VH-VL binders against Probable D-xylose utilization operon transcriptional repressor (gntR). Designs and how they scored, part 3

Target 1, 226 residues: Probable D-xylose utilization operon transcriptional repressor (gntR), of Paenarthrobacter nicotinovorans (Arthrobacter nicotinovorans) (q8gal4)
Amino acid sequence: MDATSKRLTRTTVASQVRDFIVMEIAQGRLPLGAPVREMEIAAQLGTSQTPVREAFRELAALGLLESRIHVGTRVRQLAEKDLVEAVPIRSALEGIAGRLAANNYHKHAEEVRGSFEAMKEVAEGGDRRVFAAASTTFHRSVVRAAENASLLRAWNALGIEVMTILAMASSDIPLDDAAESHRPIVDALEAGDPELAEHALTHHVAAYLPATAHSNGGVDAAVQAS

## First folded at step 17 (VH-VL)

Design w3 (from v2 with light chain D31E)
Fold by ESMFold2, look of step 18:
Structure w3 (fold): chain C 226 residues (1-226), chain A 122 residues (1-122), chain B 109 residues (1-109)
Amino acid sequence: as target 1 above (226 residues)
Amino acid sequence: EVQLVESGGGLVQPGGSLKLSCAASGFTFSNYAMNWVRQAPGKGLEWVARIRSTKNSYDTYYADSVKDRFTISRDDSKNTAYLQMNNLKTEDTAVYYCARIRYKDFLHFDYWGQGTLVTVSS
Amino acid sequence: QTVVTQEPSLTVSPGGTVTLTCGSSTGAVTESYYPNWVQQKPGQAPRGLIGSTYNRHSGTPARFSGSLLGGKAALTLSGVQPEDEAEYYCLLYYGGAWVFGGGTKLTVL
């Protein structure tokens, strides 16, 4: 078995350019909707335009960049409707995960609490991309604790990490506060209370909706309707 | 260039105390958690203690084998981490390394000092 | 008592491929444990190779790859060089604490 026959970890110039651009978006130095020019990125990184174009194609396929004829390439602008559409689905899946995980928590407590502690640690560095990844890891650990392979597969298909990166790019919340906002989820799971865990996760996920979307009958109102 | 330099090791009797220092340079020290890791002669690596970089709390964590005997601390104005070791035992004999966790690549132990030897014997 | 388990020793020929594994007594190793790999040669300080399961340190040769395999963290060396003869430690994060494996002595002959 070699690295090319199972799971590849690549370090290419194009992958490094991709990671740089993702970090610039996550840190707000490339705002949503801002133009991104191949020549400027190449100059910043001391590379030719070829790997930059490859990175742009990869990021466009992931939905982080978009190009328009005669307008150019820019960071994809998340509309409120994109978040309004995605949040109910995530909320439903993570709510189910919370209910199931509460019944299994003691078998998964070390992993779930460990990933919560990791979020607190990475907040120290102030890097929003690193925090977005740690947050995604925490939520995946909760979904894993549900012990439901169909649920995990559905959750993995949602592209949660990409959406979290885009949301973090537009946020100024202090990372320590962002990490601590996950504590009610851990507390509900430790209590072994399925209804409380479902509520904590759906409430937490609903907070990803923009404030204006809540007044339009967003997910939080739908979750409270039963 | 990132550098970590340990000092303060030496020979002590059982029940004695030592304070180790880890002087850091080449990076913004206040942004990083610092760790102590030890290696007894002919043995593997053992994590000892960690101190967070947060200015408001400096949360600390310890291996069970040293809890209540060792205290990790830091002085960000001097770019230095410390390990106060009290009530030393012969099993504490080891080379003590300080190590940094890099948050850019998540939780990665990227830079290590060269170590300082602590010998506990009568 | 949390134990991180590695093969005590492995042998590989120059140019060959070898995979070192890292298991946890608490269950399957996932990305939540932030697996790290460090290399230590005789008489030297440890050197970080891989963090967070997959991520090479800037000085780590491309022949080193990290992965998750069969419920364990794994370090794969492809095209092994004689200078890769060393002891390799994995370490896992357990919510505040790190735990090292016992180390794998890699012999290249």
Scores: ipSAE 0.553, ipTM 0.788, lowest interface PAE 2.3, mean pLDDT 83
Fold by OpenDDE, fold request of step 20:
Structure w3 (fold): chain C 226 residues (1-226), chain A 122 residues (1-122), chain B 109 residues (1-109)
Amino acid sequence: as target 1 above (226 residues)
Amino acid sequence: EVQLVESGGGLVQPGGSLKLSCAASGFTFSNYAMNWVRQAPGKGLEWVARIRSTKNSYDTYYADSVKDRFTISRDDSKNTAYLQMNNLKTEDTAVYYCARIRYKDFLHFDYWGQGTLVTVSS
Amino acid sequence: QTVVTQEPSLTVSPGGTVTLTCGSSTGAVTESYYPNWVQQKPGQAPRGLIGSTYNRHSGTPARFSGSLLGGKAALTLSGVQPEDEAEYYCLLYYGGAWVFGGGTKLTVL
């Protein structure tokens, strides 16, 4: 295999490993502070160490994992808090994206609509991890439709894949309902209404907040004030 | 072993009707959407229709070329997908394949049947 | 009407590397189109190779890899074998419907 082929394969497997680990953490199978061993994960998933290392690096960069010399890799104690802090940022960025995308929707309609339909199909499978991936694909299509490279970079830097998995794991919403909850976004974009699109996206992100985050009056107040 | 076996092909006159069947085995049929894809002689592949099971019903999609003429259906209890073809045209002449796509994981086409030949000729 | 475009034919030497592309008339191909790749050898039924842009199906050799390249979906064969001579089709997803490309005939010389 040439270097390019190997790299592409690693990226795909690494993303799967990442998503697996995130789901394990979100569902409490990997508790906060627990050690995460590269070899064990590789063995469990039937993969090589290389994609696992890449996943570890990504998760460390996002603050979900931490590695210390002679101690190894573990789930960060404050990982959940850090990720929750990113939610209002995601909301703001996607709001901006929605406003911009509404003006550009005609150029991106097939991508946005296609990803929405795909998400609905995947929802029937009942796998929250898979659904999270489809959801991320949809949201990415909206951000791309904004045609703002800086916005896309900022959005990608938040680790949306991880955030979405965490949200899905902490929610009891049926996946078909979760999929349908995106309809207002699509409708707003199709209508070419920037304000409606911004509102739809902002409120959508808020709905994915853990119940515990809703009790902290700050995010609801921010959404209601917008 | 995963198997898809198409049947029901044959010779039919223009304006006629034919019903194809795809018998599936070796996997959990309900976990997959079923597709019909056709290939005219010496030509490329053309997607025809898709059906997936939903909680309360079925979701179907059709290519514009066959819309309102063809009906895709399935019986999960029999592990069989069907394609009812009405008002057949000469341009519908093709080998018809059934193919599965898993929607519970990713949208992946993987296994295909051997195909059944449909010839529409006067 | 949406059109998916592939190279009509490509030639590669045994052991070489070749990349097939799949473009959409609707714009840049992304993961939202869930690109699939299918192989068909003469006189045989099609066989799935790649799904959802990157994922190899069971039985797909490791020398096959899917990617996005220059606004298109791409299939790369590294270390091409004589048995890889075949027609390769890409599929793109358009909100419930699938559209095939015209296929690429790969010749191994």
Scores: ipSAE 0.725, ipTM 0.870, lowest interface PAE 0.6, mean pLDDT 90
Fold by OpenDDE, fold request of step 20:
Structure w3 (fold): chain C 226 residues (1-226), chain A 122 residues (1-122), chain B 109 residues (1-109)
Amino acid sequence: as target 1 above (226 residues)
Amino acid sequence: EVQLVESGGGLVQPGGSLKLSCAASGFTFSNYAMNWVRQAPGKGLEWVARIRSTKNSYDTYYADSVKDRFTISRDDSKNTAYLQMNNLKTEDTAVYYCARIRYKDFLHFDYWGQGTLVTVSS
Amino acid sequence: QTVVTQEPSLTVSPGGTVTLTCGSSTGAVTESYYPNWVQQKPGQAPRGLIGSTYNRHSGTPARFSGSLLGGKAALTLSGVQPEDEAEYYCLLYYGGAWVFGGGTKLTVL
């Protein structure tokens, strides 16, 4: 296999490993703060360590994993502070995504609608981690519908999967209500209204702020101005 | 041990009706969505219908091929799912499988029954 | 009508590696479609292998792994065993409904 073929294969496998790990985190099989070992992941996925290492690097860059010299790699343990810092950025990105997605919705309707329905189904289970994963899947579908690779990269860099898990863990909102709170987004996209979609998404994301963060007034002003 | 046992299959004439049952055991029935999947002789699998429990009711979905003819239902007190099949057609001939989905955890098809044969023939 | 497409057949040697794919007519397959993989051996009922793209069911051997590949869902068998000869179906979720692929006949020779 020529060098190019090897590289392509490696990249593909690494991306698969990355996706797998993200899901493991989202689904709670890799808890926050838990160690992640290259060899174990490789064994689980039936691959070599090389693509796993690459995946770890990528995930570290995305802030989902933390690697320390001589300590190893762990799932990032997010704090409330991290959530507070990320929410405005997420809001902005998803607002942009909504605006763009509204124009492209007809091409992505099945994915967006499907993920919304799946989220509603999962909500009935009462598992907040599982719901968080489904929620992230939905939001990702919207970002994908924007058909903007740079936007998607930026969005992924926020570590939305982990952030959403944290947000849901800190919230007392019933999951059925949480699921239903996404309906305005879907409706706006269905209507093909970019402004409405942007508004729906920005307001929705603002709700991920901890109650304590709302009292400090800073994020609300930014969301209301958008 | 998780078990799904289908029953109610048999020979029926076109236009006839049949009601299938899926008796579940070995798990908390209400925590799973139940599905019917059929397989015509020598053919692939076809999803037929799904039912999940909600707080106040049930949510059902059907394949277009059976919509308005088939009705999926469940009795959680009996750990049983049902498929009422009306206006049966020859193309409905198949082994009908009951399968559960772990929707309260993830959307996973994990366990399947052994199936019950439905033959629609004149 | 939504169509889910799989390879009709694949052949692999014992100990080898094979990847089955599952595509959607609606576009690239993502986690939003919650890909499932089901195994069926001749004369037997189907058996769930993988759910939600990546998750192995209880009893699924470690040599089975789910992923997304090139806009498709993928099932990879690493270290194929003779007993893995079977029909493999993928399922994709479409907002309440599920759609099966046509199935892939995997031959182990």
Scores: ipSAE 0.712, ipTM 0.857, lowest interface PAE 0.7, mean pLDDT 88
Fold by OpenDDE, fold request of step 20:
Structure w3 (fold): chain C 226 residues (1-226), chain A 122 residues (1-122), chain B 109 residues (1-109)
Amino acid sequence: as target 1 above (226 residues)
Amino acid sequence: EVQLVESGGGLVQPGGSLKLSCAASGFTFSNYAMNWVRQAPGKGLEWVARIRSTKNSYDTYYADSVKDRFTISRDDSKNTAYLQMNNLKTEDTAVYYCARIRYKDFLHFDYWGQGTLVTVSS
Amino acid sequence: QTVVTQEPSLTVSPGGTVTLTCGSSTGAVTESYYPNWVQQKPGQAPRGLIGSTYNRHSGTPARFSGSLLGGKAALTLSGVQPEDEAEYYCLLYYGGAWVFGGGTKLTVL
């Protein structure tokens, strides 16, 4: 494999490792403050250390893990706080994306509609990690449909993949219902209604917040401010 | 070992009907969507139809070229997928492959049968 | 009608690197299209290689890799082997339906 091909392949495996770790954290199998060992994760997943290291770097950048010299890598004690703080930002960005995408939907209809349908198919599989990935793919298609590079960069910087996995792991919502909950977004975009699209996306993001996040007023404040 | 075995191919006249079967083994059949893909002699591959199991029923999709003429179905108790072909045309002449797609994780076409030949000729 | 486009033919030397592309008439190909790659050798049934843009099947050699490149799906073969001479098809997902490309004939000389 050329360097580019190898990198892309590693990214895929690293993403899978990332998603696994996030799920372990979300479900309490990796407690806050607990050490996370690169070799152990590699062994558990039957992969090399390289993609695990990449996953660790990504998760550290997102604030879920912390690495210290001579101490190793651990789950951050305050990881939940950072994620909760990101929710209103995600809501705002996706609201903007929806408004813009509604005007450009005719150019992106196949991608958005296709990703929505794929998400419904994946929901039937019953795997929350896989569903989270499909959901992220759908939301990314909407953000891309906004045709705003700055918006996409900002959105990507939030670690939407991780946010979505955490949301899904903390929820007992059936995956088919979770998939269907995206319908209002698709309908609004198909209608070419910017206001409806913004509203649908903003409320959708709010609905995926953990119960604990709702109590802290973070999402409610964002929704009321819109 | 994963196996897909197509059967039911043969010679048929235009306007005729034929039913193909795809017998699956070596995996949990219900965890996969089943597809029919055909290849005319000397031509490329063409997707024909897909069926996946839902919680309460089945979800089917068809290529426009076969819509309203072909019907895809499955019997999970028999680990078999079917393609009922009605009002066959000469352009339907092809090797018909069944292929599984994993929809419970990623959307992957991974295993294919050996194919069964359908010849539509007067 | 949606059209998926591939190079009709490509040639590569043993040990070389080659990239096949898969484009959509609907616009840029992204992960939302869940690109798949299928290999078919003469007189044989098709074989799945790559799914969901990046994911190799268990029997797919490591020299095969899927990616997105310039608004297209791409299949890269690094360190091409003589046995890799075959027809390669891409598939793109369109909300329940799949569409094949025309296929790429890869010759190893």
Scores: ipSAE 0.756, ipTM 0.893, lowest interface PAE 0.6, mean pLDDT 90

